# VH-VL binders against q9h9l3: the designs that were tried, part 41

Target 1, 176 residues: q9h9l3
Amino acid sequence: PRKMVAIDCEMVGTGPKGHVSSLARCSIVNYNGDVLYDEYILPPCHIVDYRTRWSGIRKQHMVNATPFKIARGQILKILTGKIVVGHAIHNDFKALQYFHPKSLTRDTSHIPPLNRKADCPENATMSLKHLTKKLLNRDIQVGKSGHSSVEDAQATMELYKLVEVEWEEHLARNPP

## First folded at step 1 (VH-VL)

Design S4h (framework fv_sotevtamab)
Fold by ESMFold2-Fast, scan of step 1:
Structure S4h (fold): chain C 176 residues (1-176), chain A 119 residues (1-119), chain B 112 residues (1-112)
Amino acid sequence: as target 1 above (176 residues)
Amino acid sequence: QVQLVQSGAEVKKPGATVKISCKVSGYIFTDYYMHWVQQAPGKGLEWMGRIDPESGNTKYSQKFQGRVTITADTSTDTAYMELSSLRSEDTAVYYCATYRGSYYPFDYWGQGTLVTVSS
Amino acid sequence: DIVMTQSPDSLAVSLGERATINCKSSQSVLYSSNNRNYLAWYQQKPGQPPKLLIYWASTRESGVPDRFSGSGSGTDFTLTISSLQAEDVAVYYCQQYYSIPTFGQGTKLEQL
């Protein structure tokens, strides 16, 4: 069987008015939720907006952060050839400047059976916080200190495991 | 591993108040609702109420509304159930119970606390 | 409130034989959005809390022997023990968790 990991990234604002999302932290966990990677990442461009309320990133985290090019290489070595689970994962891949094969990508924001289990419309895009509360009875992303990408990656893997058998069978019958 | 440990047996007179505790370990106390269930001799299990330990939000059964108060202390990871104006028919084993997630039934139970109400 | 009714109140079965316990809800406990029946079965032995056996009507809890199975949908549910073992002597309860949790009155299973 092919190995599976879950990823979650935190972005900071760069570019004019901080409108560009740049990678500033990445967490990757294995199938059991063990951390394989968790590093603060220094963007190659000036940080205009730390977006601390959401990202949890502060200026002091950048002091010893791994430069983007080095972090990207480390992350891609972990992702390559594996099934990668994420929530709204296209944002993570965009920040990584990376294309992961669709056949090996699982996006918990676009898995109809998962929305169905949460009593939500199958075609709706539900937040990770909402799905985790409904299906795992757990509150994540609480408070104003920002989100934990480790917590988010772990929750994402647990959510996927609720529909894994059903969804993998669906994908085998309906290849992307 | 998940454990729910309740306080010991109580003997009370009619009209008294009893307060029993449920101390949790092995999981994050604030992540899950804590429920209380009554089991009277010769009767079935009856839901009394629940609390969200993070928010303090409670919901009570209409049968016990006005007599039951459920609280939580996040500094000691302990839930409490207080039942006032005790009657002989309140003689029962009281359980705290929780679950692994939303939409799941109770898969974690305390060992039970016997409350005897007699004159 | 949803009323849960079990049958029979008591049952005696010989070792190795099949035991069947029924549970009826006054209202459907099938949630159409996720196609799950919010129905659980518990085993309770004297001096112990209830132990979860089955949830979502037919999903067996981890560690529960495969001789225990649940079936049914909507309002009518069945717990089956395919081959009774001595340690299965207990009281069995069904529970709905579709709304405010309610339990059946219990079925006492004894060895014949």
Scores: ipSAE 0.000, ipTM 0.439, lowest interface PAE 20.5, mean pLDDT 87

Design S4i (framework fv_sotevtamab)
Fold by ESMFold2-Fast, scan of step 1:
Structure S4i (fold): chain C 176 residues (1-176), chain A 120 residues (1-120), chain B 112 residues (1-112)
Amino acid sequence: as target 1 above (176 residues)
Amino acid sequence: QVQLVQSGAEVKKPGATVKISCKVSGYIFTDYYMHWVQQAPGKGLEWMGRIDPESGNTKYSQKFQGRVTITADTSTDTAYMELSSLRSEDTAVYYCATESLVGKTPFDYWGQGTLVTVSS
Amino acid sequence: DIVMTQSPDSLAVSLGERATINCKSSQSVLYSSNNRNYLAWYQQKPGQPPKLLIYWASTRESGVPDRFSGSGSGTDFTLTISSLQAEDVAVYYCQQYYSIPTFGQGTKLEQL
């Protein structure tokens, strides 16, 4: 019925001591893992800390980056009316300054059957890296050069697909 | 349910080293900076330093620089604070506390505290 | 480092009366780009860790009673308890997170 996408964002540090997280890259993939969107995004504020070891973002990426206002519009057009899958997805939505309906949101950090499949306590919050290694036998976020938001979005979609039937059935009986 | 659980009280001799643990649950350990805060008896709160658990990147207060080492073990979701060359003035309760990487709140959650007594 | 100074060091207030605690920073903690004050208030009771009450100078943490309010901007901040309850007897700390975190010296609130 509804189309489904997965999203992952990278943030850089802006504001005092680089403590504020500002959107600097967004990747969106479809159900099959094909890339629908992948752009570097220029924050409206001065970048204090690229957080490169996590974000993978460097000064060079900002040269042709899409301004935040334009990128946000493009992203919201893709997300609107779709089931959006993410890991700790509130962080992505906050960076986008966007509210997505809970009924259309799937957060792989808060799906009890997924944790059970990984031999983890159902109410624990597990990292994307851990769940991906345990359930997909795949290493993501390797090395010290930063994360790939495309890789993270693809892994997130694959993780959700492992529990999709069970979880959609649960949500139909227990609407959020 | 977010919880930060610290190791138990320690009694140390002057010159010794103490290592305190802080095990987290209920959130993604790598999404939050982990801070350590000292509170001497009857005194206020003093920031010691912080770590980003994902990278291992640390920042320390000048007062504790050279004596404090903060580490994180992402396989066990545990942060550590090690304080060396202990003096009687280091007698205090030590707290771990989280800070959201998205800047929502400063110190969202705190551990229960660990009393370290330094005496001869 | 930004120095945080609270006043008074202690105060005694009767149940049902208003309590006011002040906090001053040695430099502005207002970030012009997002128009936010990087200022928080904590409550600490004996034998317990500090509990976050207010962040962004005036935003109440979830579960904090509405009798607690924060105000101010830049360098001068106030925590107000509109009608003191017995459980509010505690030490209160302000904290800036504009730069490396620093706390005020604390204000001890007692029941008169």
Scores: ipSAE 0.000, ipTM 0.485, lowest interface PAE 16.5, mean pLDDT 87

Design S4j (framework fv_sotevtamab)
Fold by ESMFold2-Fast, scan of step 1:
Structure S4j (fold): chain C 176 residues (1-176), chain A 120 residues (1-120), chain B 112 residues (1-112)
Amino acid sequence: as target 1 above (176 residues)
Amino acid sequence: QVQLVQSGAEVKKPGATVKISCKVSGYIFTDYYMHWVQQAPGKGLEWMGRIDPESGNTKYSQKFQGRVTITADTSTDTAYMELSSLRSEDTAVYYCATGGYDYRYAFDIWGQGTLVTVSS
Amino acid sequence: DIVMTQSPDSLAVSLGERATINCKSSQSVLYSSNNRNYLAWYQQKPGQPPKLLIYWASTRESGVPDRFSGSGSGTDFTLTISSLQAEDVAVYYCQQYYSIPTFGQGTKLEQL
């Protein structure tokens, strides 16, 4: 089996009216939930909207943040050759300006067995917060400034582990 | 004001590809799924697929799987629907539509529709 | 996927009279955890996009006249127009959103 990690990125708004999502924090955890990477990241463009309610990021976090190019190199070294788990993970890869092989990518927002376990319709838009509460009986994203992406990555890994056996078998039978 | 504005009518030959745009105004584009719905002349409505503009994740109806591609450009708040290998039975009005908040695939806002005619 | 069947295919009703349109799903669209039916009703006039009338089987969309009402649960649903007005002449569609969205074939409502 390949090594497996979970990732969660926080984005801030850059560009006109803050419409562009730029990487501003990344957390990566291993299979057991141990932190492998957790850094605030300075976007190369001016931050228009910190999106603090969702990202937990404030201007103070940018003061000693790792520049995007350096952070990207560090992150990609961790992700390369591993199975990478995330929630709505395409958004994270887009912010990283990175393509990860589909065969090694696991998106917990796109695993029908997870919605079924949560007793939700397959077409329901299930947030990470809701799935975590329903399936793990744990509250995440509770007024915790500056630590949300670690918690989110840990929850994402634990959610995937609930369906790992059946989903890996499905993927072996139905390769992407 | 909330509005979806689609590109104009298209006339295509069999085997061609058509790409229709849907420009969003009056709301945050990334907050809602954008859906595409086909309606053949004198017939009912068929869901083709949807995109999450925030993640880029797409889901397609089995009927259109392999021929439809839905994309989103967040810099211009525009969604696109591309349909390839056109046949005469693809002659239809195509709508973009978006639903309400959280867990809703009921479509409260619709584009005006784009007529695509496929003929020799 | 879930098949939606409407009845009748067409209906003629006099102004001021009650119109009733039925919709049946091939499986239940009631979600037990929130006790909601994932069922919507649309009105479509010639040359126009569909207009949402009802969602959650019985919740009227903002701006929709109170003569429109939805009822039913599980697999059997009804759209009722209590007193037909001339502007109500249209095709009506039911739609489930419990799984991948599917629509009924439509019911054409005409003025008798």
Scores: ipSAE 0.000, ipTM 0.459, lowest interface PAE 17.9, mean pLDDT 86

Design S4k (framework fv_sotevtamab)
Fold by ESMFold2-Fast, scan of step 1:
Formats: C-alpha cells, sequence, structure tokens
Structure S4k (fold): chain C 176 residues (1-176), chain A 120 residues (1-120), chain B 112 residues (1-112)
C-alpha cells in the first residue's frame, strides 16, 4: 500500500496590490495526524499583504522562515510517491509550482460521498470548516488570528478517512 | 480570449459511435469542471455528464449511463464526449459548458455547439 | 431526479412592458446550511448556445442588464424582465444544480 499524507498551505499577497498568492507556510501530516513538516516559508517577492485574518502569518514569522526554493525541495521530497490528501488541493500545488500525479491525489472538496455524509448537495463545493463541523463536530479556523495549517491538514486527513474505503474502491473501478 | 471551441458537425449511421471535442483557451483548464448538454432539434436542454479535468472524476446522467464517456486531455486542454450505439433520437446539438469548481455557479461559458445527425 | 416545470410555455409581451416567467421544482433546492437556492436562469437565442443570466436564484451574472431579476425560494422561482427590449426575444430556461442538473422545458418569449 502506498503511504498517505495530508497537506495544507497558507499564502500571503505579493505583487501589485497584493493580488498574487505566494506560499508562506506549509504543513504536512501523516495518516495518524502526526506532523511531518511545518515551516514558515519566505516568498522570493516582497510581501504586500500578510492576509493575517486567514493565513495566521505575521511579519515576525518571516524573520527565520525557510526560503521558497529550499522549502519546495523539502516538501516535494515528502510528497513524491505518496497519496496526497488536501482540500481544494489545486491551490496548494499551484503555490508549490508542482504537479502531483492525479492517481495519487485526493481532494476532499471533490469527493461526492463526503458531501453525502454531510447532507450537502452532491454538486456543492463545501469549505473545510463546514465539512469538519458537520462530520467531525469540531470547530476549526476559529477567530480572527488566522488559520492553523497543521489543524487544517489534520482535519483534512480525518475527513478523508471517513470515506477512504468506499472512495479507494471507486477509484480502482473508475481510474482517473 | 476565453473560449470553448467544439469540433464540426457529424453525420453517423445508427449503431455508430461519435466523439466530439471541446478545446479550451484563455483560462486554466483544470480550474473548471467541463459538462456536456444535449439539445434535440426544437427541444430543451438535457444534462449528459461532466468531468473534473484535474482529478479525472466523471459523473453521468442515468439516461446516458453506459453509452456516454467523457474524457479530458490536460496536455492539449481538450475535453471529449463519446456517445456509442447511436439512435435516430440522438440527433441533436451537443454543447460543452464550464463550471468553476468552487463557485457553484453553473455554465458561465458554453461552446458553440456541435450538430450530430443520425440517419440511415 | 428533480423535475423543473416552467410556465407559461410561451409569452408575448410588448416593448417596454414587464415579462414574468415562472419555474417550479419538484422538491426544494434551498440548502438550509448556507441558505442558498441552487437555481439558475439562461437565455437562448436561435442558433446560439444558452447564456447565463442569474445564479443562486437572484444573483445577476456580470454584464447582464439590471432589467433582469430573479426571485423566489425553495420550490417556486420567477424571472422578471422589467421593461422588454427587442434583443430579449429568446427562449428562457431555469436549471437546478442542487443535485444532478436538470432544466425546465423552456419558455419562449416573443414580442407582441
Amino acid sequence: as target 1 above (176 residues)
Amino acid sequence: QVQLVQSGAEVKKPGATVKISCKVSGYIFTDYYMHWVQQAPGKGLEWMGRIDPESGNTKYSQKFQGRVTITADTSTDTAYMELSSLRSEDTAVYYCARQYYSSGKYFDLWGQGTLVTVSS
Amino acid sequence: DIVMTQSPDSLAVSLGERATINCKSSQSVLYSSNNRNYLAWYQQKPGQPPKLLIYWASTRESGVPDRFSGSGSGTDFTLTISSLQAEDVAVYYCQQYYSIPTFGQGTKLEQL
């Protein structure tokens, strides 16, 4: 069986008016929720907007942050050859400038059985916060101090485990 | 330019298979689901199915289940709809239409349509 | 499947007058957790693909004139054109996206 990890990234605003999303933190947890990687990451461009309400990132976190090029290498070494779980994971891979094989990618925002368990419309894209509250009875992303990417990665893995058996069987019958 | 460009009209015999393409330009192919919709002459719109180009995940309408196959080629930014065991009642215009995967806003951009005529 | 039924099948309205098209769903398309109606309206002119006008039952798509408005909740929905223009002559479709997408049969709007 292939090893499985869950990932969540936080982005800050760079470029004109802070409209470019640049990677500024990445957390990776294993199947049991143990942290394999959790680092603040220094973007190569000047940070215009920390987006602190959502990212949880402040100027102080950038002082000893790992430069993007180094962090990317470390992260890709962990992800390569593993099943990678995320929520709206396309955004995380885009921030990493990375293409992970579709056959090894699991996006909890695109798993119809998960929406069904949450009594959500099959065609809706539900937020991680909503699914976690509905299915795990846990509040994440609470308050105005920003999100914890560790908390989000852990919640994402736990959500996937609720549908893992049926979804892996579905993928075996209907390969991507 | 943001566009969906479909392949040209097809004429097929009963029992044949048709494969229609939908080439995207001007946006990130993997950020949008691609749906296919059938419209028989002088009739309304009927959903056939959709694909997520990023995951390859597909979902099909019960009416077309077993006859329709939707695929996506991310190297050429092209979606395909293949309909087998064609019957005269499959004569219709077929549209591709996009849906932003996280917005819940359905079909903000459509292809121009492809006429498929099934006749003996 | 959720069945969508429009009324009337056809409607003739004079330029500058109000046009009203109704749409009923066989079950509620309101999702209580986000308080949104999964309902869209499209306009289709002869020889053209459909064009999105309204989504979330009442949110107007960018670039759509403000004479178009959507209203309703649950199972009963209305598309209103406050003052008909010549270019509004078309077939109008409602669509639910609460489950597997289904469309109404269409309402043909003609100029009187």
Scores: ipSAE 0.000, ipTM 0.489, lowest interface PAE 14.9, mean pLDDT 88

Design S4l (framework fv_sotevtamab)
Fold by ESMFold2-Fast, scan of step 1:
Structure S4l (fold): chain C 176 residues (1-176), chain A 119 residues (1-119), chain B 112 residues (1-112)
Amino acid sequence: as target 1 above (176 residues)
Amino acid sequence: QVQLVQSGAEVKKPGATVKISCKVSGYIFTDYYMHWVQQAPGKGLEWMGRIDPESGNTKYSQKFQGRVTITADTSTDTAYMELSSLRSEDTAVYYCATPYYDSRGFDYWGQGTLVTVSS
Amino acid sequence: DIVMTQSPDSLAVSLGERATINCKSSQSVLYSSNNRNYLAWYQQKPGQPPKLLIYWASTRESGVPDRFSGSGSGTDFTLTISSLQAEDVAVYYCQQYYSIPTFGQGTKLEQL
């Protein structure tokens, strides 16, 4: 297959009562976990809720942030044509306003063999934090100051690598 | 059916430059790294470098750094390896090779191109 | 760079007998996160390019006869041919792909 990257995005609340999720940070790592992209991103709409506990984003990060239109172009250039790994990745693609082919998308929140290795029902959706602790014996997303999207993207790639061979063979026989 | 087809044998004088091609078929050229490997007569395999045909990103072995240039032409699905300042020690068979992902080793190889450097 | 060292340099084995080739890496090629060894074995016959036999230290490539097996972990690896056939006479190379690819010096397997 194609080259593989892992992505994790952070969103802030925009629109009425902060209910719209807008892209505010994106991290992309390669197969070995090296950072290919990591930028704070300025939404085109007024930020109502920074969601700092989860996103790690504060007003100070917006001062030199890359405008959404420019950041989107840079990110899509990296993702296009590649196998893209993420956790609950539909949220990231929605924030990017981007459709990635299902055949090239790998969502670690919905890979039955991965849940099986974690001693969880195959249909259960587990958090990235839980899977990483269970399968890699590593604590991520610690503390109350928000997540590191680099750390999350790296953990996501490592989780996928645990099932890569068997899952790619499954997908070749059972195309989405 | 995946095939890597290399250009034919070359005879060069010391100090010359050689450029070898590797044309791919049966897969999407931009999906895989393309690597180049040198094998001197009766000797083992030595990695020279690789290119990502999609990005143009290259990485080279320390031994060949400064003399080797790897390029890719996505319009013709062809990778190239150019070696300059040729010496008699560069007499070797040169292979292009591609892994299935980064995780499997080199599962496809070109047939090899013999480069002879002689006075 | 990770240095790969094979032993022996050459080996002669009778048809039907077991052949064993060893490979040592100067650093571990075991990736702890996926518990996989980034180690491959190749077969090369005169006038031909190398052919991938084994990847992940022990996973046999499609179409490779089951008499070929790989074992080991970390820094010490072994390629075994359980019952030598005439067509197995070749040079065998180990290769790590944990970092920048490096090959062992090769082991020449001959028929006794």
Scores: ipSAE 0.000, ipTM 0.490, lowest interface PAE 15.7, mean pLDDT 87

Design U1 (framework fv_unasnemab)
Fold by ESMFold2-Fast, scan of step 1:
Structure U1 (fold): chain C 176 residues (1-176), chain A 122 residues (1-122), chain B 107 residues (1-107)
Amino acid sequence: as target 1 above (176 residues)
Amino acid sequence: EVQLVESGGGLVQPGRSLRLSCTASGFTFGDYAMDWVRQAPGKGLEWVAEIRSKAYGGTTYYAESVKGRFTISRDDSKSIVYLQMNSLRTEDTALYYCTRDYGDYYYYMDVWGKGTTVTVSS
Amino acid sequence: DIQMTQSPSSVSASVGDRVTITCRASQSISSYLNWYQQKPGKAPKLLIYAASSLQSGVPSRFSGSGSGTDFTLTISSLQPEDFASYFCQQSYSTPLTFGGGTKVEME
């Protein structure tokens, strides 16, 4: 297969009133959906708001979590030089404080052919949950206990594979 | 007329090599991914390898059973796709088909050659 | 790798019969499922692509349905030229994989 991975991150609230989004979990899967990385990550700042209904993160997960600086190094080592797939992936890169080359980045929230297959407006930003239900007939992000970043990364890779050939051809003709 | 014609098959001893060729005509060869599919005597179909068009970087993919032994390549100027088969085993005995694979939205093999027979035996 | 399980392995039928062949994927492949027909001594021929799209020149008695993991090929009224082997094939990811085949034989 190609040197391609999919990533999904979970953030918690730090800083005044929990307004700052800090990385607290990262999952990375390979082309086939196998988990390459899945760790809880301890932010360098005090966690004010776990945002548990979205992140799935609780205080218990922080006890043996990998410190941000160490986790960042591990994650970047996996991502560097690879095609990285994500959904609204800018948020993940921002949380990682990382710049990944646009030519090697694939964002399933900004792929017009993918929206077209889902019978959605080409230029709209559709949620991962919606696209996964429409195109894979699978429910993700179910319940009130927060999202599974592994599940989200796997769904993201599967969605990308639906348009991979078409989109790679488009990018070759229209480099970012 | 859209056509694929395979050649290069034959009888070969285990551990040796063969190179198969497939000549395409009647379409813009360089726009398509090309595949090799084999069929052992009396058995079903087994996908072997694929090579994408140059627009997709000419990337290659292989079945696990042939990875490291077989190499797929193409010459767009001659409209030929090749399959270089090294370290041949008796289980590689099959009729080898060349196929044209469609690469937009959906993937399917709409054009097949008649095949070339490879027999690996002492 | 995605495993394709095809059933039945063979079926005996008469001209005019409705024939149904099923194909199951070990994981969801959306609609990336193709059907091929192969007559003895001949290369396979594409019948249906994208689970339900009829290839040009293929008679309308052939139809495909399904999505996700379960797929069906139906021949609504079998004709003499339809006695052949049929194979499903997933095109969702490499390695591409075929079902084991179904032989449609005359009774």
Scores: ipSAE 0.000, ipTM 0.449, lowest interface PAE 21.5, mean pLDDT 87

Design U1a (framework fv_unasnemab)
Fold by ESMFold2-Fast, scan of step 1:
Structure U1a (fold): chain C 176 residues (1-176), chain A 122 residues (1-122), chain B 107 residues (1-107)
Amino acid sequence: as target 1 above (176 residues)
Amino acid sequence: EVQLVESGGGLVQPGRSLRLSCTASGFTFGDYAMDWVRQAPGKGLEWVAEIRSKAYGGTTYYAESVKGRFTISRDDSKSIVYLQMNSLRTEDTALYYCTRDYGWRGDYFDYWGKGTTVTVSS
Amino acid sequence: DIQMTQSPSSVSASVGDRVTITCRASQSISSYLNWYQQKPGKAPKLLIYAASSLQSGVPSRFSGSGSGTDFTLTISSLQPEDFASYFCQQSYSTPLTFGGGTKVEME
């Protein structure tokens, strides 16, 4: 079988009024939750809004941050050929300016059996925080310091593990 | 050429200890999980223990029959995986194989050594 | 623990025969099943991984199928070098477990 990793990215606001989402941190963990990659990333454009309440990113984190082009190359080498798990993962791939094959992508915000286990409507898009509390009895994204992309990636992997057997079987019979 | 060479087997009395070694060559040892699989005389295969690469936490896993008695460990600088066997029992008598384990969770054993024989007898 | 039940325990066959070996898991293991061949006095050799993927260097007469709980190894036209023991193995969860083996003997 292919290797499996989970990813979570943090974005800051660039462009007019800070409305463009630019990659500013990326965390990748393996199946057991061990960190494979965790770097602050310097966007190529001026940061207008750090979105600190959600991203956890502050000006100090940008001082020694890895430039976007270099970070992107490092991240893509880790993701290529692997099953990549994420929550609302399209946003992460968009920030990376990257296309990952659908056959190797697992989005925990769109897995009906996972919602079913959480007593949520199967076709609803539930937040990572909600699913993690319901299914893992763990509070994440707590407080005003912003989200930890490591914590979010770890939670995402643990959520996927709850439905892995059932969902892989479904995908083998119903390829995307 | 991938090569796995087991050593350390022998005759030992019940209740005693023995340490097996497996020296690997021909690949980047630290990138792979490593396992021990044994085969009792005239019997089938039994998985004993696994140790994952350091990139995947160096976590260890054991068959229930050996848990608490056997310890798997690795020395990546020397490309050696070990199996420390304590409190040996007659049912531990077997040919012990070292295997390279492909995949992040230990997906399959793509290379095997020739094995080292452990006999536990009075 | 996941129990792997392999059948038959032995089969007598002639060169050119189609041989089928079955492996059943006590619970769903998706496609995390491997097949190994062991010749007398030799270490096992990987034939098939992930239920149906043929290992490089293994002849195309070997094929694997199945998912969930029921799996099959097929040798489409038995050759003299195929008289050996065959073992299935699940890699879905620890402890990793093997089937009891099937000895393919000459008739």
Scores: ipSAE 0.000, ipTM 0.469, lowest interface PAE 16.5, mean pLDDT 87

Design U1b (framework fv_unasnemab)
Fold by ESMFold2-Fast, scan of step 1:
Structure U1b (fold): chain C 176 residues (1-176), chain A 123 residues (1-123), chain B 107 residues (1-107)
Amino acid sequence: as target 1 above (176 residues)
Amino acid sequence: EVQLVESGGGLVQPGRSLRLSCTASGFTFGDYAMDWVRQAPGKGLEWVAEIRSKAYGGTTYYAESVKGRFTISRDDSKSIVYLQMNSLRTEDTALYYCTREGYYDSSGYMDVWGKGTTVTVSS
Amino acid sequence: DIQMTQSPSSVSASVGDRVTITCRASQSISSYLNWYQQKPGKAPKLLIYAASSLQSGVPSRFSGSGSGTDFTLTISSLQPEDFASYFCQQSYSTPLTFGGGTKVEME
């Protein structure tokens, strides 16, 4: 019996022309949607592009933000040994510079039954916004102020719950 | 305001045909899957048919009890969904509800219901 | 076809009571289970979708739980307006199927 959490991260642009994605916010929720972690994170490199329309991150959020090395330690302590649910979660793990075991990872952008229920091609990568609207009857990521990683993590957990029994049975028969 | 209004019900003899209409207003009709659900007098609910949006191929689905006899169709320009009922049987007697499926096309839950139109099949 | 077995078929209750209605699917339907309320002479009203999501405008005393094959609708403190019939419905696969209904009657 392993505990399950859902994660969503926001990234800003660093490096040449802002092409590198660096962690700037991370939200983690438990199975019931309660917030376990939600912090703004200061990248070790100069922020070139806040990507505010998508990330919701502004310069004001970086004042007193948790330095990357400290935030990473806190986040990894929460994730280790748990089943971690995310959407296109490899991007979050890359930004965290972290490897999470595939057997404990659930990516709602790569669960064929979830796409099938949304009448999308089973192996396509559908957006979190589309799946949430189609399957949960909720609009997320609305407006011009960027995404809420808390809202996205909560939606991701609820999406996974729709296929949890079916998908865990599949994984038991076909270990990753 | 989102509304569904059914019409076309009535008293018909076994073996005859009847066409039900449902006029939608207050939402982008063409984006939604539409269904018919019926309820026999004093009994429970029975799903009858579904038609998906044109974006998802306008595919149709039917309960086994009506397959080959009923045809669901839609006219997006008029915001109307139809149920053509052929070879009617006494067991088709029911109040017929027009319903909208919750979000975009094929969610399968009915978030908007009309008041229904009564179909009585009797000799 | 997926058969939905609903129990009890009727229950007598008083205002303030906690009422529990159960729905069982013949096959796993994940969380694709919806609950409807129907009052005499009225069309059904959606209460809960996706097993536990409360429809907008529905009082918080209504809650749904379960996954796979076993599902429950709970009314935490029954109110006068809650005396009605309740139906579960699976939306996992066609044909869409409803439970037989539960009538909540005044004691």
Scores: ipSAE 0.000, ipTM 0.458, lowest interface PAE 19.4, mean pLDDT 87

